# Ledger of designs, part 43: VH-VL binders against p0dw94

Target 1, 243 residues: p0dw94
Amino acid sequence: PAGTPAGAGASAGIGSDTGSNASEDSDMFPTIVFGDTVIERKEYVAALKAQHGAARLYFRQTYGVDPAEDGWDKAHDGEVPCRWLASRAIDELRRRHAAYLIGVDLGQVADDSYASIVARMEAVNSGNAELKSDGGIVYGRTGFDIDSYLSYELSALKNAYTGDESNPGMSLSDDEVRRYYDEHDWTKDGVDGKTPLDEVRGNVKAQMRSERYDELVSQRAEAIDVTDLPWDALYRFTAGRLG
Key: E = the ipSAE of ESMFold2; O = the ipSAE of OpenDDE; V2 = 0.75 times the mean of E and O plus 0.25 times the DockQ between their complexes.

## First folded at step 17 (VH-VL; framework fv_ucenprubart)

Design b1 (at its last look DockQ between E and O 0.74; V2 from the best seeds 0.54)
Fold by ESMFold2, look of step 17:
Structure b1 (fold): chain C 243 residues (1-243), chain A 119 residues (1-119), chain B 108 residues (1-108)
Amino acid sequence: as target 1 above (243 residues)
Amino acid sequence: QVQLVQSGAEVKKPGASVKVSCKASGYTFTSSYYMHWVRQAPGQGLEWMGLINPSKDFTWYAQKFQGRVTMTRDTSTSTVYMELSSLRSEDTAVYYCARGRLFSYFDYWGQGTLVTVSS
Amino acid sequence: EIVLTQSPDFQSVTPKEKVTITCQASQSIRSYLLWYQQKPDQSPKLLIKKASQSFSGVPSRFSGSGSGTDFTLTINSLEAEDAATYYCHQSMSLPPYTFGGGTKVEIK
């Protein structure tokens, strides 16, 4: 069966945080807290790199400028590229932390801290290295960097959630499945018209569950209150790193 | 200003169904807000029944009401409906609609709808 | 399902005196507890969010405390208009959502 979209997030266009310049006055990362969790400088810088291309695209399409060429500090109709980028980086972190907090609610992970994630990654990397050096066979990934580990673990959290019908929102009634099927196109070769529900029921349910999980993450991200962050300090830090 | 206005009181016999409406105004109905239903039997506490997302027609029912409750919406009238079937005398209660995001508090409540099921 | 056990069921309190209401969760809900006030023939109104954060327009005599499984609502100096039923509630985690059994407070 074909034509069912996979629910994958893309981490595209992340640039290196090496080579970013800042004056000593703008080098200090402010204390950022999401609820009970401290946001580390490294995870923020990674989020900036992940949103860098989106910022360039947005300003090019909206104002005909490229912040990488025209500067990150210049306002365009009230929007400043480095501040736009900082806000987007915080929003990306909100979504990631939200997914982890759902995992915390279900006892799948201890917390959403970056340090905890790094510690798990390092434990996995150490275990694989020991197994390989002892002559054992290692199936799957033998070494993660933090970006690949985050992608792996976030996918695992989503799969664990959506694969358990007892999790909130994952029990789908026959009426809900039929209604969703009727609202979408389920075409494949050799079938006149819409593919019968009985032949694609699994794909329909998987897509529904994926969309419901993504909605839960979105709602959880909105619940992370960022109103009182030290935005001015964060903007200065961000501007200093972009040169 | 956000307002949730519910339909009037109902008197039903056991085995019947009731459909309570909740009309929303003062905000974008098909936003990220959910509509929750909460009931309160006479002299008793509050009981969460379930929720609906008007934007995505996504529903979620408390286990106790699974199979008896149906929540729907009409985006053209900004109205949410809660239907409870196979009524029993213990379903006598005031039924409230309440607005809220998931992982958040209920910020606005309807005035309540008394449903009386006489045996 | 997270069960919230509220105590006491009922208090009769002299005006200007302190009211203390407790709520115990069946498992840790960290700081994700809410307090609602319901006056006779009215819909519930939010008082406290996230265990201790006062909602907009709530008089300063209302405060909340606690984390984990044990939470307290305090009315520092009871006013006549505070005669109501008070509910703890959890809705800042995954559904299903639950309420405590309520505490009716009346003027002695």
Scores: ipSAE 0.518, ipTM 0.767, lowest interface PAE 2.0, mean pLDDT 86
Fold by OpenDDE, look of step 17:
Structure b1 (fold): chain C 243 residues (1-243), chain A 119 residues (1-119), chain B 108 residues (1-108)
Amino acid sequence: as target 1 above (243 residues)
Amino acid sequence: QVQLVQSGAEVKKPGASVKVSCKASGYTFTSSYYMHWVRQAPGQGLEWMGLINPSKDFTWYAQKFQGRVTMTRDTSTSTVYMELSSLRSEDTAVYYCARGRLFSYFDYWGQGTLVTVSS
Amino acid sequence: EIVLTQSPDFQSVTPKEKVTITCQASQSIRSYLLWYQQKPDQSPKLLIKKASQSFSGVPSRFSGSGSGTDFTLTINSLEAEDAATYYCHQSMSLPPYTFGGGTKVEIK
């Protein structure tokens, strides 16, 4: 008996920017500002999309409900899925902008605005296209979309930061390295026990630097004040995109 | 109420080391707050020395003190330590611990610890 | 490193007079300037955050203003208890943190 393939439940995704007739009021993206940087609608929507799955998972695990089925505006023990998602999206944006601001402070990038990021992406894409047309070899991705580019550029910023010992927090003393090594398990595939420090020193330092960088980004993100954002308007906008 | 209580005054000879303690209370020690160390030479201004995240044992030292300063924490006693080695006369100062997050302000300070370095 | 330059270094003022202290940053720090008060034999205390926001418990006679590179602390109608050294501090950049050189305010 041929088991009927379980119908791929239509993942109720975040609605595309195509102008369906939802009430004009729900479709207006409020003005959101992180310090001196305006958050663009596209940027926020992308963040929502990125966090959409996490939101569903959270409510499923916490409350046994799927917001996609039960509704995004329904409260569960005081938590509302669309608000939760909106908050998480803002947190992601805070972290992203924090990383860029660190880069700005170090002169790695000129600006943290979405427009500037897009401009850099386009420049990279154009350069790669030109190189390809000239018979050159493009190593890696030949073309970025904005999400891929963000991932790429943020990784590049982190690598550049952590790869330079002169950057703040990237200088590690032997004592710090030893303490960190002692507090963590270092195992090598096929070797029983803890690998000697001398064999993993580079990895230890790399991990330390990575964690320090992430901490800096986190702290910088927290410094971005979002208390005065138009949250109600943002929630309405978010709900309108999920329905 | 948040309190930072530092160890008592110290007198040291040049070349010696000093370890100052700062006991924190009135808040979760392993929270998002850092402990900063700031010193002040007699009649001089404030100088930032470094910070420690008590939760992650993350430290950041000012370049001027790098190699001579060590910041540590004891989570069981909610205490941060600052050790300064190879002491010089110029290290004579009141040393303060101060609570604060990165990219923010210092909201609570210890009472200060006078360290005198004299021959 | 961001350098903060305070002016003046010293000021002797009569009670009830207005005191103005300036802090200039070597580069823009937006509004991320702090002011601390330190009385003799005491630890510093936060007065102003974000250039113009008074910290809890700070008397209304204290006010901060400015943005970018130029900042001002104003004490409207100096009280005897305001005799102290005042420091500007920046929190915008990555460490190291820097302080201004301080302004000592004495009562005549």
Scores: ipSAE 0.429, ipTM 0.761, lowest interface PAE 1.3, mean pLDDT 90
ESMFold2 (binder alone), look of step 17: mean pLDDT 90; pTM 0.910

Design b2 (at its last fold request DockQ between E and O 0.81; V2 from the best seeds 0.76)
Fold by OpenDDE, fold request of step 21:
Structure b2 (fold): chain C 243 residues (1-243), chain A 119 residues (1-119), chain B 108 residues (1-108)
Amino acid sequence: as target 1 above (243 residues)
Amino acid sequence: QVQLVQSGAEVKKPGASVKVSCKASGYTFTSSYYMHWVRQAPGQGLEWMGLINPSKDWTYYAQKFQGRVTMTRDTSTSTVYMELSSLRSEDTAVYYCARGRLFSYFDYWGQGTLVTVSS
Amino acid sequence: EIVLTQSPDFQSVTPKEKVTITCQASQSIRSYLLWYQQKPDQSPKLLIKKASQSFSGVPSRFSGSGSGTDFTLTINSLEAEDAATYYCHQSFSLPPYTFGGGTKVEIK
């Protein structure tokens, strides 16, 4: 008996930002600003897409419901999936912008605006295309999309920060390293017990620096006040995108 | 209510060390707040010395004080300590602890601790 | 390191007059400027955050303005209790932190 292939359930995705001129006030992206940086519609929609799966998972795990099936506007114990998703998207954007602002402070990037990020991406892509046309070898990705570029650039910023001991928190004393080592488990594949500090010192320092950097980003993100954002309008916009 | 209570005034000789305490209350000590130390010499402005993350025991010191200042915390008593060694006459100042998040403001201050360095 | 320069260093002002204090940053700090008030023999107190937002409990006669590199603290009608030293501080950068040199306001 030929087992009928289980129908690929149409993943109810976030509607594509197709510029349909839908005239209704509910479809307008509200003006949202992080400090002095305007958040663009495209940027927010991308963040929604990125957090969409997490939102579904959260409600499934917490309430046993899938917003994609039961509705994004249905409240569960006071939580509304579309609002939850919107909040998560804003949090992601806060973290992203926080990281960029740290980079701006250090002179690593000129601006944290979405437009500036896109411009940098385009410059990189154009440069790579030119190199390729000239018979040059482009190592890695021949072209970035915005999501891949964001990932790339944010990683680069982190690496640049954590790689410079002159940056705040990146200078580590032997005592700090030892203490951190003692407080954590360091295991090597195939070896029983804790790996000696001398063998993992570089990894210990790298992890310490990474955590300190992440804390800085978190602190900076929290400093971006979102209390006065037009949340109701944002929720309506979000709901409209989820169908 | 959030309160920061500092230790009393100190008189020290040059070359000695001083340890000032700041006891925090009215909030979760190991939350996202940092404790900062700021000093003020008589008739002078405010000078930031450094900060400590009480939760992670991370410290950041101003370059001017590196090698002489040590900030520590006791989570069991919700107390932060600032130790300054190799004291000089120029270290005579009121020392303040102040609560604040990074990239934000100092919302609560201790009452200050006068440290006098005299021969 | 971002340097904050305040002006003037000292003002002697008659009650009910307007007081203006300026703070200039060595580089753009956007709107992340803070103003503190320190009365004699007291700890500093936050007055203004984000260049223009009054902190809780701050009288309406205090206002802040500016962005980028140039900022102003204004006391619209000076009260006797406003005799203090005022400091600007920036919250834009990573540590280390710096304060302006302060502006002492005295009552005539």
Scores: ipSAE 0.806, ipTM 0.910, lowest interface PAE 0.6, mean pLDDT 92
Fold by ESMFold2, look of step 18:
Structure b2 (fold): chain C 243 residues (1-243), chain A 119 residues (1-119), chain B 108 residues (1-108)
Amino acid sequence: as target 1 above (243 residues)
Amino acid sequence: QVQLVQSGAEVKKPGASVKVSCKASGYTFTSSYYMHWVRQAPGQGLEWMGLINPSKDWTYYAQKFQGRVTMTRDTSTSTVYMELSSLRSEDTAVYYCARGRLFSYFDYWGQGTLVTVSS
Amino acid sequence: EIVLTQSPDFQSVTPKEKVTITCQASQSIRSYLLWYQQKPDQSPKLLIKKASQSFSGVPSRFSGSGSGTDFTLTINSLEAEDAATYYCHQSFSLPPYTFGGGTKVEIK
């Protein structure tokens, strides 16, 4: 989405006492709710870890500092690294939960809760282990960790959506396919100019559907209102885990 | 400030078509906002007809209107259009455009366009 | 599509008394329920979002409650200016979007 996160980075000039004071309360994960769904500590911590490198890269490139060496609590032109990281982790969780909520609407999954996803992963892993111990053949992935299972399931949700032309945005007219083709680069080695539409029509449609699905997920993520989260408590928890 | 200004009232005969315009101002027309069309027959409730994404030029229509409604946009004038064909007396209604993101509320509405279908 | 069933269709209420309007969804919409007010010859205006969050400038006598499939709009003490038609609307689903049938509220 092109929107700016509200409220996450507004507190320039707090000073270093936030980092020091937060250490005593840092293990107390606040209650975080996306609509009706409680966000679990484990899924937030996983999102934080996944985005840790991105935060370090951003502050190095933008301000010439590395939060891991220079501190996660120091403001740089109104941006505080631990708050930037916390906001980014929340935004990543918003996108994931949004994709699952589209799946809920279509009856593909029961809910967007982390516990439900873990339970499905464990059931799949147990089934594969039982088949292997009985001498059966298991093609492909025999065991998932949560990150690989999330990737697998999110891809399956997207494929199910984009593969059904009755879903909003997935029925494409010839005119709109032609316009999209005309507005984009479809070059191919050995051919000057654009590859003819007849040769790439399937690829054009697939790209259009993927972009529309991603926009729908972005729209749903924006509808997950995070303005009233206990941001101060979340920042303290985050700072305490970053050391 | 955001405004949605619709074209004037129309009187049509059964079997004709009508094209209602909705000119947007006060915000970026090719943004994340969709334009929805909602109609209201005399003394009746609100009925959602469909939507258009002005940025990506894609549409989705309520099943009741599929085959009779066409929504288009002109980015150079920041205007969306709703055309309803094969008009019947039951299509007599006030037609509203309304702005909103998906999964969210309609925050701005046009003033409405009365379309009367009579012989 | 998600059907919203609104009750009652009409009520006539003495001033200062409580008005209760219900909306039932055909399947769970969690808290993604909105309430609009429409006065004669006007476009609808948003009153309540997220089932229970008052929109800016809405008098405190208006409140919303509910989750899942059953929702209520309450006008605690009816004022003359509250004579209008009220609509519920859901924002949970993918299109198509739907409205309740409306509830006309008049002063008795």
Scores: ipSAE 0.704, ipTM 0.868, lowest interface PAE 1.1, mean pLDDT 87
ESMFold2, look of step 17: ipSAE 0.683; ipTM 0.859
ESMFold2 (binder alone), look of step 17: mean pLDDT 91; pTM 0.908
OpenDDE, look of step 17: ipSAE 0.778; ipTM 0.893
ESMFold2 (binder alone), look of step 18: mean pLDDT 91; pTM 0.914
OpenDDE, look of step 18: ipSAE 0.795; ipTM 0.900
ESMFold2, fold request of step 21: ipSAE 0.661, 0.688, 0.653; ipTM 0.848, 0.864, 0.850
ESMFold2 (binder alone), fold request of step 21: mean pLDDT 90, 90, 90; pTM 0.897, 0.894, 0.904
OpenDDE, fold request of step 21: ipSAE 0.779, 0.792; ipTM 0.894, 0.901

Design b3 (at its last look DockQ between E and O 0.45; V2 from the best seeds 0.00; counts 0 for: pae E 12.3 > 2)
Fold by OpenDDE, look of step 17:
Structure b3 (fold): chain C 243 residues (1-243), chain A 119 residues (1-119), chain B 108 residues (1-108)
Amino acid sequence: as target 1 above (243 residues)
Amino acid sequence: QVQLVQSGAEVKKPGASVKVSCKASGYTFTSSYYMHWVRQAPGQGLEWMGLINPSKDFTWYAQKFQGRVTMTRDTSTSTVYMELSSLRSEDTAVYYCARDRLFSYFDYWGQGTLVTVSS
Amino acid sequence: EIVLTQSPDFQSVTPKEKVTITCQASQSIRSYLLWYQQKPDQSPKLLIKKASKSFSGVPSRFSGSGSGTDFTLTINSLEAEDAATYYCHQSFSLPPYTFGGGTKVEIK
């Protein structure tokens, strides 16, 4: 007897911005500001989408419930899934903006606003399209969407930062490198034992720099004060976007 | 109550090393707090030396002290250490440990440790 | 590196007078300015965070203002116990942390 494949339960996704007539009040995105930067609705919604799976997983693992099935507004031991998700989305945005602010401080980018990011994306897309039309070879993605562009640009910022030893924290002493090497396993496929430092020194330094950068981003993110955000309004908005 | 208690005054010769301790109490040592070291030469301003994340054993040193400063922690005793090597007369200062909540502000300070470098 | 310039370096003030200390940043630090008080032979103490928010236990006579590059610490009515050196500090940029040069306030 051919077991009927269990129907892929329609993952109750975050509702698209298509203006169905839900009650006007619940659909208003509150004003959110990170320092001098206004957070746009689109940006927040994208962050919600990015964290949606994590939220479901968290509640499933922690409480044995799936918010998509049991409800996003139901409290579990004092935690509410839609609030948890909103908080995670804000945290993600804090990290993103922190990375951009580091870039701004170093003159790598001019602005951390979503509008500026979109403008840069469009410029890159247009330039690539033009090159393609002229018979030029575009290496990589010829067209970015906003999510892919964010990933691209953030990686570029990190690489630029970590690739310059003159940047804060990117200068490494031999002692620091040796200590880090000693504290971690450096194995190569097919080779028994720890690879000698001289063979992996570049990788060790690269990993150290990467971790230092990530820590800096985290520190900067925490410096973005979100205590005074309109959380209640944000929760309502979030709940309204969740099926 | 949060307290940071530092080791006592030190007198060192040029070229020697000094290790100053800062024992933390009244909070979870491996929580989301960083420990910073700041020094102050006699009659001078405050100079940041570096930070350590006791939870991750992550350190960040000011460039001026890179290669000479080592910050470590002992989680079992909730103690942070700052070692400064190749001491010079210019290193004569009061050294402070200071607690920071994730790159925000220094809310608690140690009492300071005077290190005198003299021939 | 962000440079913080304090002014003045020194003030001798009569009790109950208003004291104003300024801190100028070489670039915008938004509201990420801190003020510390250091009394003689004591450790620094946090007074003001985020340019204008008083830390717990700080007397109401202390206030901070400013944003961007220009900041001010004000002591509305100076008390004898306020004799100290005051430092501005920015938490906006990545390390290294920078402090202002300090402003010493003495009582006449």
Scores: ipSAE 0.037, ipTM 0.581, lowest interface PAE 5.3, mean pLDDT 88
Fold by ESMFold2, look of step 17:
Structure b3 (fold): chain C 243 residues (1-243), chain A 119 residues (1-119), chain B 108 residues (1-108)
Amino acid sequence: as target 1 above (243 residues)
Amino acid sequence: QVQLVQSGAEVKKPGASVKVSCKASGYTFTSSYYMHWVRQAPGQGLEWMGLINPSKDFTWYAQKFQGRVTMTRDTSTSTVYMELSSLRSEDTAVYYCARDRLFSYFDYWGQGTLVTVSS
Amino acid sequence: EIVLTQSPDFQSVTPKEKVTITCQASQSIRSYLLWYQQKPDQSPKLLIKKASKSFSGVPSRFSGSGSGTDFTLTINSLEAEDAATYYCHQSFSLPPYTFGGGTKVEIK
């Protein structure tokens, strides 16, 4: 089916992953594996870019420093910004791969590998280009880039999971819904007090299911064991990318 | 030292209910650990019954037990409970609680609770 | 539902000999296969996680191998305390968490 690409945020200060890396000692991306799935250099670098702002905010709020200005290698009470960022990027990849593995369990997607995701994106893009071209006028590549495709596919996986009451955690009892409603603020303009449950029941259930899905993803992500990663090599690669 | 200590053996008549407890100690009960219930009929293999996330009161039950099993927790006593209703003779089994580390494996098991359904 | 089929159901083995237990999954579970040991009247004990990684404190005579659908637990020199029932278990899919039917190993 046809999808609408969504824009993705950009991170300043991260070098291009399409650039040439001449030194094998400082620029070599180590072999990273989540279970049986190889983590590609490109997906790791994208995760660094996505988390770059969070690292700057964390160190500013916690230590009054900005790693982009004060250096990514300087320790602050035992925390080193490039290592914090590397760990955060790995954790974000764990969450993404966990969401994909849930999808694999439900037969929604073949696997969680970056290569498989790129292949699916390219198949969709090729199909869309063929549908748009029908008389000898062929435009260049159209459709998703990898960031917009990931966003699209992850949203589709979440929607498929939460929209099926038979999935774990998605069957909600009346007592659970009432309790959740009581714990939250459902005020609307023009209505004194809380909006009655019967008027917002669908919204309450949707919010409950979304939170339960996010919890399942988080728990599944923690099951991806990262203790065996070559952390020292990953930290060196990360520091080299940050400059 | 992580420990899971279950309530004692019970004898029940068909049609009754049983509620087995599992008290956890030696770790943060409401952290990201799920508690599972697994049973084993005499001379038989292991059968998964369901799970509960103690931190969010999230439960999931095997289809075979849907409608007959209820799992609850009390965070103030670090205890999970499994209640099985409408008991039949084939529900005679040892019932285990087991801690699930991050959907990866069961690292600690309770000692088991024998439930005998007879009459 | 992922079905795990263990073979054999039962083995009687001379001490110090090799024991081989197999587990076949009805669909690929990659390397997310666990092995548990259960002695009579005891709770199960984890031996192997991720198909081939020994859990803490497990004797080196226990090893696991395999991926995809075909997995093997090996006891390369059977000791008397190894008499037990062995279960495979998959952690690949969300619930239900399924177990193999078990393989009882006893000393001949």
Scores: ipSAE 0.000, ipTM 0.512, lowest interface PAE 12.3, mean pLDDT 83
ESMFold2 (binder alone), look of step 17: mean pLDDT 91; pTM 0.911

